# Designs tried in a protein design chat: VHH binders against q86uu1r1256to1370. Part 4

Target 1, 115 residues: q86uu1r1256to1370
Amino acid sequence: SKVCRGYLVKMGGKIKSWKKRWFVFDRLKRTLSYYVDKHETKLKGVIYFQAIEEVYYDHLRSAAKKRFFRFTMVTESPNPALTFCVKTHDRLYYMVAPSAEAMRIWMDVIVTGAE
Short names: E, the ipSAE of ESMFold2; O, the ipSAE of OpenDDE; V2, 0.75 times the mean of E and O plus 0.25 times the DockQ between their complexes.

## First folded at step 1 (VHH)

Design d10 (framework vhh_7nfr_2)
Fold by ESMFold2-Fast, scan of step 1:
Structure d10 (fold): chain B 115 residues (1-115), chain A 126 residues (1-126)
Amino acid sequence: as target 1 above (115 residues)
Amino acid sequence: QVQLQESGGGLVQPGGSLRLSCAASGFTFSDYSMSWVRQAPGEGREWVSSISTSGSYIYYADSVKGRFTIARDNVKNTLYLLMDSLKSDDTAVYYCARGKTVFTYSGGQTRYFDYWGQGTQVTVSS
């Protein structure tokens, strides 16, 4: 589908706290937007597809050792096993999925949407 | 128009060192992640290293980690690959590429490279 929606917990910017946000992945607008809640009435931020440089998860690096890099990510995530990163030109976004299944879905749609 | 031009390849003995350069023009170099990719004789392309726009994030293939160093100079619009402790297995044509690597949840990887240099030959002989 062109749109994927769901809750993710996002690391804040200046205030270093983790907040539950409603994310909307929209291929037509080429944006990953996040809102206060699922009613999508208060927009908190937008990540533009063209600005996305990298999407990664440390567990995948461990699973695919034959031709992949080694890196360490410092994060104070409430659930490191379900945490993935979106790196843009401007900043690094840390996100926690509610389940392994949800994380797989989110990473796959972002990977296929990023150009 | 985007152009990427590699230089610095050559013949070197095992254990030797080489420095590859890639001169970029026709785009705002500091807005793009850059990568090195190599192709050995009779083999497919192998990703070697990537560096983010500012240089804040650097990644290496396991085969080269600890021996190679990727760097960039955003003032000179140049990408570098410093190759140390070269081995015969490093023999390949090395390409400069504009773009990033994205890892998939299924354990694979997707590389979004839209422009490539002409390549520079590195031969490591014993």
Scores: ipSAE 0.013, ipTM 0.230, lowest interface PAE 7.9, mean pLDDT 77

Design d11 (framework vhh_7nfr_2)
Fold by ESMFold2-Fast, scan of step 1:
Structure d11 (fold): chain B 115 residues (1-115), chain A 126 residues (1-126)
Amino acid sequence: as target 1 above (115 residues)
Amino acid sequence: QVQLQESGGGLVQPGGSLRLSCAASGFTFSHYGMSWVRQAPGEGREWVSSISGDSTYTYYADSVKGRFTIARDNVKNTLYLLMDSLKSDDTAVYYCAKEDLGYTEIDSYPDAFDIWGQGTQVTVSS
């Protein structure tokens, strides 16, 4: 689909806080943008599709390879089972979907958009 | 190596205007988003504005929206910040920053930008 909208909870930066944000996937613009709320009044960030390298949810493998920080971030998620990651070349975004179905939809849409 | 050199700052009265420039070298300028960030005395870095590599998308902090305009010239490898209606609160050292490829983060890491140059001082006083 061309545009997908919805709430996801993302991990914050310096202060480790999980914040609910309104995400807008726009295939035509090739952007994944996030806002404070669904009225799209306060932009908080933009991820360009060309920067996306991976989208994944199997984080236990990172623990086996001693990627403790990555595993800790997922484990500290309000819902590790619904947490997925969007990897760009210099940053990893941690996101919590409201349901397993929503997680699959978001991951599929982002992967398809990024190509 | 990456080099960024800011210029164009100075002393200006409230309501005045300035044009900042940033000369970039050592990387393929058009492939990266660029940002302006500022730091007032005793404060952390504050994001001001960002522009995508192809100039299609521009973003501004609420405090500067309608007063500042970000622009770039990919042939000259130069980033600009056009500053109108300057206020005392705009007093800071202004730095240009090379963004991550395809990434603009406004929220999570307010001081995550890599600074390569010495910046250019903007002082707004009456």
Scores: ipSAE 0.000, ipTM 0.204, lowest interface PAE 10.6, mean pLDDT 75

Design e01 (framework vhh_7mjh_2)
Fold by ESMFold2-Fast, scan of step 1:
Structure e01 (fold): chain B 115 residues (1-115), chain A 124 residues (1-124)
Amino acid sequence: as target 1 above (115 residues)
Amino acid sequence: EVQLVESGGGLVQPGGSLRLSCAASGFTFSDYAMSWVRQAPGKGLEWIGRIYSGGSTSYNPSLKSLVTISRDNSKNTLYLQMNSLRAEDTATYYCARDYEGSEYFDSSGYLDYWGQGTTVTVSS
C-alpha cells in the first residue's frame, strides 16, 4: 500500500527517552514522517527514504525475554521482541511496534518503499 | 504532565491478600490501557498484567491465578488485587501507562510512563 499510518514508539534523538508517535509512510513523497498524535497537526520529524540504508530487527529481537523486560532511560527498548531499526546515513532510529503483525507491516512497507 | 502514584504497599503475612492502587493524572485515563509490573530485590522486571481501556484484562500466565487487575475511570484509578501472597512476591510494584494502539493496529506491551513504585514485603 502507498500510505501506511499508525503508532510506533521512537527513541528520542536529543533526549534518549522512548516516546509514542504517529507515523505516516508516504510512498509518493518517499517520506516517513512522525507526529505527536493521529491528527497529524504537529510534525516532530521526517526520515527521507533516500537516506535509509537498512531496516533490521535481529539484534534486539534475539535478546528478548518474553515474560520479562528491562528498561533504561537512554538505550534499552521497552519491548525488544517488537523493536526494529531504521539505519540512515547519519543515525539509527529505534522503533517499537504495537504488535508482531504491525511490525511486519511497517518493515515491509519501509523496505519496499525505500527501494 | 503525566503522573502515576502507587499506594497500598506494606508488610503482609504469607497467604495474605493486599490491594494496590495507582492514581493517574495529566492525561485522559480512560483512553489508555494500564499495566502492573514488579521488581524483586536484585532481580529484573516482571510484567504482571494489563487492563485495556474497555476493561478487558490480560495476565502473565505465571501470575494469573494470584492477581486481579481492575480500574475506575471516574476516579482515574488503577487497582491490583493480590491473593495467596508468598515470600517470592516481595517486590516493588509499579503501575505504568500502556500503549493500547491505534484504530489501525492492535497494541501489545509497550509502557511509556511509570510510577515511582510501592514496596510489598511478604514475611512472617
Scores: ipSAE 0.000, ipTM 0.115, lowest interface PAE 16.2, mean pLDDT 74

Design e02 (framework vhh_7mjh_2)
Fold by ESMFold2-Fast, scan of step 1:
Structure e02 (fold): chain B 115 residues (1-115), chain A 124 residues (1-124)
Amino acid sequence: as target 1 above (115 residues)
Amino acid sequence: EVQLVESGGGLVQPGGSLRLSCAASGFTVSSNYMSWVRQAPGKGLEWIGRIYTSGDTSYNPSLKSLVTISRDNSKNTLYLQMNSLRAEDTATYYCARGEIYDFWSGPEDYFDYWGQGTTVTVSS
């Protein structure tokens, strides 16, 4: 697998700004780029692999444990069970994958690329 | 061609339960993310929940404990079980194929196929 691509929901700079973005992982270029949509015409940002410090699960706070919480877009992920974080030297990126399998794949390719 | 056909709607008394079905043809339900979405008269679309390819489910927190989404892969059919129905649950219910969406975009922007909808009326 030379390139992995797909949709992830990414937290923006503001707490209430969760946006669906098209992500492209390119191992040869060592970049994780994200676009407005799958046509890859409107680039929103690039994460260089050398800047990545950690990839981890945000603590799976609610999905696996029958926990009651308020419906709010301020502090909670749209899907905590499928949320992972990419920590770079200058910022944190929180992403929601469409499935458990997709989350595992994305985390694996990012970690492998950062090595 | 791709088709989604809902059934099971009708008149239900407050506090009652109802199960909606969505029969799919032209594609495999277990290979796609499937959602239930509703629209009350004169209101916007409200996302109810989804089932992932893995079989895991995710729900609108305001509706959690009142609904359950499931599927039968052998019948290529999606289900929505609703319990403790209230007058405010009166709506047209749609099944839809699509991806995860952000909360600030309408669910219609992320789903490529919808059923015709089935109407649920909660009234004494």
Scores: ipSAE 0.000, ipTM 0.119, lowest interface PAE 16.2, mean pLDDT 73

Design e03 (framework vhh_7mjh_2)
Fold by ESMFold2-Fast, scan of step 1:
Structure e03 (fold): chain B 115 residues (1-115), chain A 125 residues (1-125)
Amino acid sequence: as target 1 above (115 residues)
Amino acid sequence: EVQLVESGGGLVQPGGSLRLSCAASGFTFSSYDMSWVRQAPGKGLEWIGRIYSDSSTSYNPSLKSLVTISRDNSKNTLYLQMNSLRAEDTATYYCAREGRYLTVYGSGTPHMDVWGQGTTVTVSS
């Protein structure tokens, strides 16, 4: 099974709070799933690959005013420099990686898997 | 750190030409699509064009006949050649790195994840 897993801190959907979640990238199912913890018994959500439009990191070094909402979300992040976004048709998912290397790995596997 | 530094801006007379450079560091330059964007005083951002990692280009139709974008991957440098400059071309010019993205149903608006500080071009007699 071609699977990548690890902890990321994600911004909540309706209540804007940051929570540590166990993420599982599954190429066979074409899903990015997140659980309460590494035991994968309490599923919190699923991002389907077909819904993904963009994967990027959005840093505060830009002069672009039209990105105000994205700047606000990144500014509220526990670590803006390690924050990346998965944009779907319905929602933006913001995640904080434990390191710059982990952030690049997660972005690469998601982009490659969804292509 | 990931960084983009523009240079080559300055005062130029109407009808003149100018080449801007953008030096990239801290990432694998050859793997990224790159864009040029400008902002005239008191106006919003205007996208000029992009160069893909394979060196093909796409331009804003309003500017296509006036500009050429190129890159030198051996020098980690992006270029913008501008010809027949007019007063309305007075702006701060930014180079930007396009974030990696998946376009499910066609090309969306380019998303920029890294920006330079800008270089100013003033077109005046």
Scores: ipSAE 0.000, ipTM 0.116, lowest interface PAE 11.6, mean pLDDT 76

Design e04 (framework vhh_7mjh_2)
Fold by ESMFold2-Fast, scan of step 1:
Structure e04 (fold): chain B 115 residues (1-115), chain A 124 residues (1-124)
Amino acid sequence: as target 1 above (115 residues)
Amino acid sequence: EVQLVESGGGLVQPGGSLRLSCAASGFTFDDYAMSWVRQAPGKGLEWIGRIYYSGSTSYNPSLKSLVTISRDNSKNTLYLQMNSLRAEDTATYYCARVDTEYGDYLPSWAFDIWGQGTTVTVSS
């Protein structure tokens, strides 16, 4: 269908804690929206497809860039191997998928939707 | 010593333009992405944009048409050009170094070095 839905755990922007959110990818609206829960009544944010610059596996880029400078402000992911990033003009969104398969699916639909 | 020093702030009339500079010292400037961040009096931090070593830029969409970020790697200097200034642009402007442990795709809040800031006041 034109819509992909599911739970992802995302890092907060202002308060850097990890929160479970209900994500809705809507190809027709060209939006990736996230809500408090499956009822889709309490909207927490919207990412417009045209604002998306890149989608990547966080753990692969981290492994490639082996530096010794200390982490200053970002809270460690609860599952680095299942973490992927959506880079927009405003900020990076860090998301943890429930499985490797779910991570691949989410990245694929976001990349194809943004293109 | 790692240091960032902003300059160029001041009083500007609405509709005016201003260019801010940030002088970097104590590190290899062209190894790092750099960012501009601002804070209006009594408000939180607002990310303006980021520039990679190559000169490639990424902007806050709400500010994209009003600002241009550039850099001169030979002078270790970062610039922010602002046009069509509004009263809402009154803020302290900071340049910041992006934490390289997490690379050029770091969140806008992941900075390891900040300047002291330069104040821009837009008023008649």
Scores: ipSAE 0.000, ipTM 0.088, lowest interface PAE 18.5, mean pLDDT 74

Design e05 (framework vhh_7mjh_2; at its last fold request DockQ between E and O 0.04; V2 from the best seeds 0.00; counts 0 for: pae E 16.5 > 2, grease 25.7 > 24.2, placed apart)
Fold by ESMFold2, look of step 2:
Structure e05 (fold): chain B 115 residues (1-115), chain A 124 residues (1-124)
Amino acid sequence: as target 1 above (115 residues)
Amino acid sequence: EVQLVESGGGLVQPGGSLRLSCAASGFTFSTYWMSWVRQAPGKGLEWIGRIYSSGTTSYNPSLKSLVTISRDNSKNTLYLQMNSLRAEDTATYYCAKDSYPETYYYDSGEFDYWGQGTTVTVSS
């Protein structure tokens, strides 16, 4: 209650690739923060509740540049069936949950925080 | 040894259709994600789309209206249906074994295994 923590895979902001981040939902701070890992020593970003416009289930094709030894290729979501979106005033976040239950939990807590 | 063999390429007139096949062996086909890519003469690689083990697909937006990816796990075969072909679709088409199942949380995105390609030429 009041705090929810866990790993989600998200599309990066500057480098468009899928990255594993440790997410922390905090009702008291009214933030959804994400860190490099569960030790919470390196903050990578913050999503303020008041900035959240929508949370929705979506199979979004998210292409990102890949570097290969001899060519460049784009990538898609690692698991489209478990991909959901958090739309904010500044950015559209694409997130992949580790399971359908985790996706439902995260979408529910984030929607509640945005209310 | 992982092997991927594309077939079904050839000469087609503008507006025509083709279905490409990719025969896979040397790995458990049904558990891996698969991709199609293409390379036009003198151009870089262009990603066409991916099919997941679930059968869900994801496409390059610029090609989505022209292509459909499917798979038959009982035959270890990946398919690319192409419709309304244009001269700009002239390319060598490759299938690739996608490596994301082994590296779910990494963004390397490397395709270690490719077919030799099948050539599609769209011309009058």
Scores: ipSAE 0.000, ipTM 0.114, lowest interface PAE 16.9, mean pLDDT 77
Fold by ESMFold2-Fast, scan of step 3:
Structure e05 (fold): chain B 115 residues (1-115), chain A 124 residues (1-124)
Amino acid sequence: as target 1 above (115 residues)
Amino acid sequence: EVQLVESGGGLVQPGGSLRLSCAASGFTFSTYWMSWVRQAPGKGLEWIGRIYSSGTTSYNPSLKSLVTISRDNSKNTLYLQMNSLRAEDTATYYCAKDSYPETYYYDSGEFDYWGQGTTVTVSS
């Protein structure tokens, strides 16, 4: 299937918080969409593949790219070790995977889909 | 209060064209990304595209050849032009607002407000 689905916890919203969202990676449409839940009835956002520049989980690399006071965004994650970032030319997206295996899978499908 | 009101839907013959509008109020329209999203009967939500403050657009590649999104910041209005309409384009069309202004980089934002939708039916 060219579609990957699952829950990730993402940073975002009017008030900075970490929210569990249902993510759908659609290779044919070239979009990564996120919904309130698995029923996909309330769409919360879309990352289109052409905007994606990098996918990474290196906290030291993240700190080096930002002014020191912004490094706290990554460390404020519910699980920094399972936090990965999708950098687009528009926004920086922080996501927490439920496991190391899930993080690897999500990063791999996003990277290969963006090619 | 934030309000988004879509208009322009209706019955269209196959091969026809239609222009939808979304009138925005209650926020600084010119500084926010705006999106169009549709939902066909019994189907899921399908993102059509996004428009930046400048008028630059990003589209769902599956729909890019059929639609054009534009905006008039002086009138606080978002538009969706649709051409070569087919039966499978029958859907309720929604406009949606991003939760953060375009200049905000370090938080992903979310769609925080939606219009009520306008229905497009492509049939004879």
Scores: ipSAE 0.672, ipTM 0.866, lowest interface PAE 1.2, mean pLDDT 85
Fold by OpenDDE, fold request of step 12:
Structure e05 (fold): chain B 115 residues (1-115), chain A 124 residues (1-124)
Amino acid sequence: as target 1 above (115 residues)
Amino acid sequence: EVQLVESGGGLVQPGGSLRLSCAASGFTFSTYWMSWVRQAPGKGLEWIGRIYSSGTTSYNPSLKSLVTISRDNSKNTLYLQMNSLRAEDTATYYCAKDSYPETYYYDSGEFDYWGQGTTVTVSS
């Protein structure tokens, strides 16, 4: 499929809070965008595939990544087992999927899109 | 109160150009990244590009060759220049304020305020 859509819970950039956002993966546009909700009328951010360096399970690298936030307040993930990371050139995104299956799908499409 | 007001929209012939302005107020304009986005009729929002507080720019790869974003901090104004317009460029164009000042996320963006938009129609 050319487009994948669904909700993920994303950690904020400067403000380390978790917010539910509607994500749109578009292979043709080569973008991963997120909106306030599924109506896609309020764009909150865009990640271009070319900016993506790595996608991985957070629980596999949580200890190493925590060092980068040593002096910042970071709220615990609502579900660590369903948390994965999208690393761009200059930002690390933390995302929580609604299920293990959803997490697998999102990680797969993002990885394949970034390749 | 943060306010963004776009202007410069109108009717443009195919092959023509648009030059839009965005007047910003209610925040320290020079310290924030600013973006342009657009929405074509019946379609979702599309990110056009960003200008950082440093003046460096980042563009949608699909539009990069045709787009120039600039800013005048002394006037609290953001600009969009787009050339060689096609019918597909018909849209409402919005300026958007990035959420955080002095961020280190050069290739991604978060927005918190939007203007009301200015409409550009490309038609012969």
Scores: ipSAE 0.018, ipTM 0.272, lowest interface PAE 6.9, mean pLDDT 84
ESMFold2-Fast, scan of step 1: ipSAE 0.610; ipTM 0.843
ESMFold2 (binder alone), look of step 2: mean pLDDT 78; pTM 0.785
OpenDDE, look of step 2: ipSAE 0.006; ipTM 0.226
ESMFold2, look of step 4: ipSAE 0.000; ipTM 0.140
ESMFold2 (binder alone), look of step 4: mean pLDDT 78; pTM 0.785
OpenDDE, look of step 4: ipSAE 0.008; ipTM 0.229
ESMFold2, look of step 6: ipSAE 0.000; ipTM 0.128
ESMFold2 (binder alone), look of step 6: mean pLDDT 78; pTM 0.782
OpenDDE, look of step 6: ipSAE 0.007; ipTM 0.254
ESMFold2, fold request of step 12: ipSAE 0.000, 0.000, 0.000; ipTM 0.150, 0.128, 0.149
ESMFold2 (binder alone), fold request of step 12: mean pLDDT 78, 78, 78; pTM 0.784, 0.780, 0.781
OpenDDE, fold request of step 12: ipSAE 0.017, 0.015; ipTM 0.255, 0.252

Design e06 (framework vhh_7mjh_2)
Fold by ESMFold2-Fast, scan of step 1:
Structure e06 (fold): chain B 115 residues (1-115), chain A 125 residues (1-125)
Amino acid sequence: as target 1 above (115 residues)
Amino acid sequence: EVQLVESGGGLVQPGGSLRLSCAASGFTVSDYYMSWVRQAPGKGLEWIGRIYPGGSTSYNPSLKSLVTISRDNSKNTLYLQMNSLRAEDTATYYCARSQLEWFGDTHYYYGMDVWGQGTTVTVSS
């Protein structure tokens, strides 16, 4: 299908807190958009396919970061095992999926849509 | 015309192996979530597993050790490899094209919009 929808928990850009957002992956528009909730009335942001450079598991970055004694606690994922990253030219996005299967699905649709 | 055609079913002895094929026409299988589903006589549908557009797979935990789903993009064909077949595996096997749909705020399912006719597997001595 051309569209994939669902909730993911996203880390904030300016305030490093984690918030549940409704994501819409639209292959026709070539966008990954996120809203306050499933009604899709309050848009919070858009990631354009053209801007996406990488999609990867956050646990790899978390493993590297574990070598340091200090880090900002507000950036710690509520579930590191289900955290993945979408790297764009503009920003790095961290997202937590509701399950391992959901994480795999979201990563697959984003990678295949961006290509 | 969008179609899925299963093949490879037949009579198999207990403990045997079998590979089912699903040939797609009118669309590209790697652009979709593709599933295998079966239905034993007099019973409901049982989901076997799926292959994602990116190539990863997911299986019904009850069947994971016994089956493998794969595809050949050059032939636009799905496969279901089954090993250690039991009498309980007697069923009609279907391949289906799926779309990801969310149910509620944390759950999702794969809506199946194109089905094949099915191929029958009978496991008996």
Scores: ipSAE 0.000, ipTM 0.139, lowest interface PAE 14.4, mean pLDDT 76

Design e07 (framework vhh_7mjh_2)
Fold by ESMFold2-Fast, scan of step 1:
Structure e07 (fold): chain B 115 residues (1-115), chain A 125 residues (1-125)
Amino acid sequence: as target 1 above (115 residues)
Amino acid sequence: EVQLVESGGGLVQPGGSLRLSCAASGFTFSEYAMSWVRQAPGKGLEWIGRISSGGDTSYNPSLKSLVTISRDNSKNTLYLQMNSLRAEDTATYYCARDKGYSYTIEYGQSLFDYWGQGTTVTVSS
């Protein structure tokens, strides 16, 4: 029943194509949608909760040698310390939160809602 | 310095209820998501459920009707209420601090950085 909204910077289809997008977590629809801006008039994409396999804070996993491949993408980020990943069945999404608190909130609502 | 101590385990009759507690210290409890995980004798770990820092809960679908997770931030304590206990609920129960940052969604799991020592629940007549 809770809807979570806010800006995140998302990596586009090409390396170093990071774009600020307005994200909407809708538990009822089971979607994480992103728009050009907070007016929610131009939809850029949708992540269906059923497709989500993993949400992780790549910085912590990058400290573990066996997860090194993910470290490369985080290193390309404008702010590696605030970058988290949403792994779906078909794609990895990398997002930069505006703060550590915002990152924790987004990861919490996505993992809790996706179940 | 992070410490998690479970309590409340013991022998309980089939159909009974039991509440487990987890006392947390050494960190700002209210800012972390917490989970309960169990391990039956000879079996792997089974995630029970999670409660966010804000109080939102999510459960293993196979256990949702049998358990309730809650927290009291003023007491730095996490709770697991279990009802209608069955023999297959016999297990060691662990509380775990969710890193707050890493999760596996498909199976309702999170990556944990600290675990308690566990408390054993035996369901038997």
Scores: ipSAE 0.000, ipTM 0.166, lowest interface PAE 12.3, mean pLDDT 75

Design e08 (framework vhh_7mjh_2)
Fold by ESMFold2-Fast, scan of step 1:
Structure e08 (fold): chain B 115 residues (1-115), chain A 124 residues (1-124)
Amino acid sequence: as target 1 above (115 residues)
Amino acid sequence: EVQLVESGGGLVQPGGSLRLSCAASGFTFSRYAMSWVRQAPGKGLEWIGRIYTGGDTSYNPSLKSLVTISRDNSKNTLYLQMNSLRAEDTATYYCATEHDYVFEGSYSDAFDIWGQGTTVTVSS
């Protein structure tokens, strides 16, 4: 499997709003790119695989102090149960998958591709 | 039997046009995004473009003005229309399913299928 693609909703970096973006996982290029839509003509950002440190989800009902910021972002998500995080050395990305199955697939391909 | 079979290749003169077909069998064609890829003699694979399940297309910017990809789900067939052919377009042309695990299929149905290719030679 060299390429996985689909819609994810991501938290904006500068404006704290959740926006639907078309993500392309490309194992050969070692990139996770996101576009305005599925036509892949308007690139919004690129996450290089070598920059990825962790992929995780946090479904806790209450936050420990050390997890306060992550908990706040997840609870403000449109769907906290389908929200997962991609941590790079530069920043943390919050993403909402369209289903539990899609979340599993995305997390698995990113983890295996980045490592 | 899961299979993709390309056809329509052959000898064509410079400046001519050609339409390639890719017949799918053994899987639910309408659920998969499809790509065209080519390989010139002695060179690597070059992606031409894709068509999503809904009919939207995305092309290699270098080739966009020269090619059109379409599909007919009722016939389980993918097409590549090529115009203004040049000697540089001489290659073996392949159709393939793209891994679209999240968009269209469940993980258990996700797989890469490639055809055996059809050869296009552009010369006088």
Scores: ipSAE 0.000, ipTM 0.134, lowest interface PAE 10.6, mean pLDDT 75

Design e09 (framework vhh_7mjh_2)
Fold by ESMFold2-Fast, scan of step 1:
Structure e09 (fold): chain B 115 residues (1-115), chain A 122 residues (1-122)
Amino acid sequence: as target 1 above (115 residues)
Amino acid sequence: EVQLVESGGGLVQPGGSLRLSCAASGFTFGNYAMSWVRQAPGKGLEWIGRIYDSGSTSYNPSLKSLVTISRDNSKNTLYLQMNSLRAEDTATYYCARGPSIVEDTYGYYEYWGQGTTVTVSS
């Protein structure tokens, strides 16, 4: 529950394609980091806890608001039912979990760990 | 260069089965969702289904009972298994990477194969 690791599929920032990344939630560093693979040698990005504003299920957002953002610039999710969003000061991160249980665990860990 | 090459199309009798293949190169195949799309003569594009990098699948509800999409990441190959083929399944079948971006509900696929033609006739 303190250090959570696992694969999630995330939408790219510059090139809007979905890529599998190894995510590490680290309470000591107060970071959510993602790597190319589970060996944690090639860091691709870091989300700092203090930058996290909101975490929500993508499919549970209001229909009108969700459709507006989807119609404008949101890349189609590979699995909308397992997609959740992490909102930071700078951008939205869209992630697809491997299962509903994994999605719940990731969201719970991020929400409770955020400062 | 990203390349997608479909194969396995041909003439098949009604009620028959056929498996199409798509050979991918020029990118890390296992990191991308892959799609199958078809176009019947004189008709628009019809989405068949998608397989995610995890192996999970999503299908067009009207085709769900007739098709199965699978992948072999060790061979960089995508498959479409079709059963109980009907004359209306006559079409050119395309392999595509993604979609990469969605604008106003339209999926955008930057990389497509050249297509393979399936003809269902008696």
Scores: ipSAE 0.000, ipTM 0.086, lowest interface PAE 19.8, mean pLDDT 74

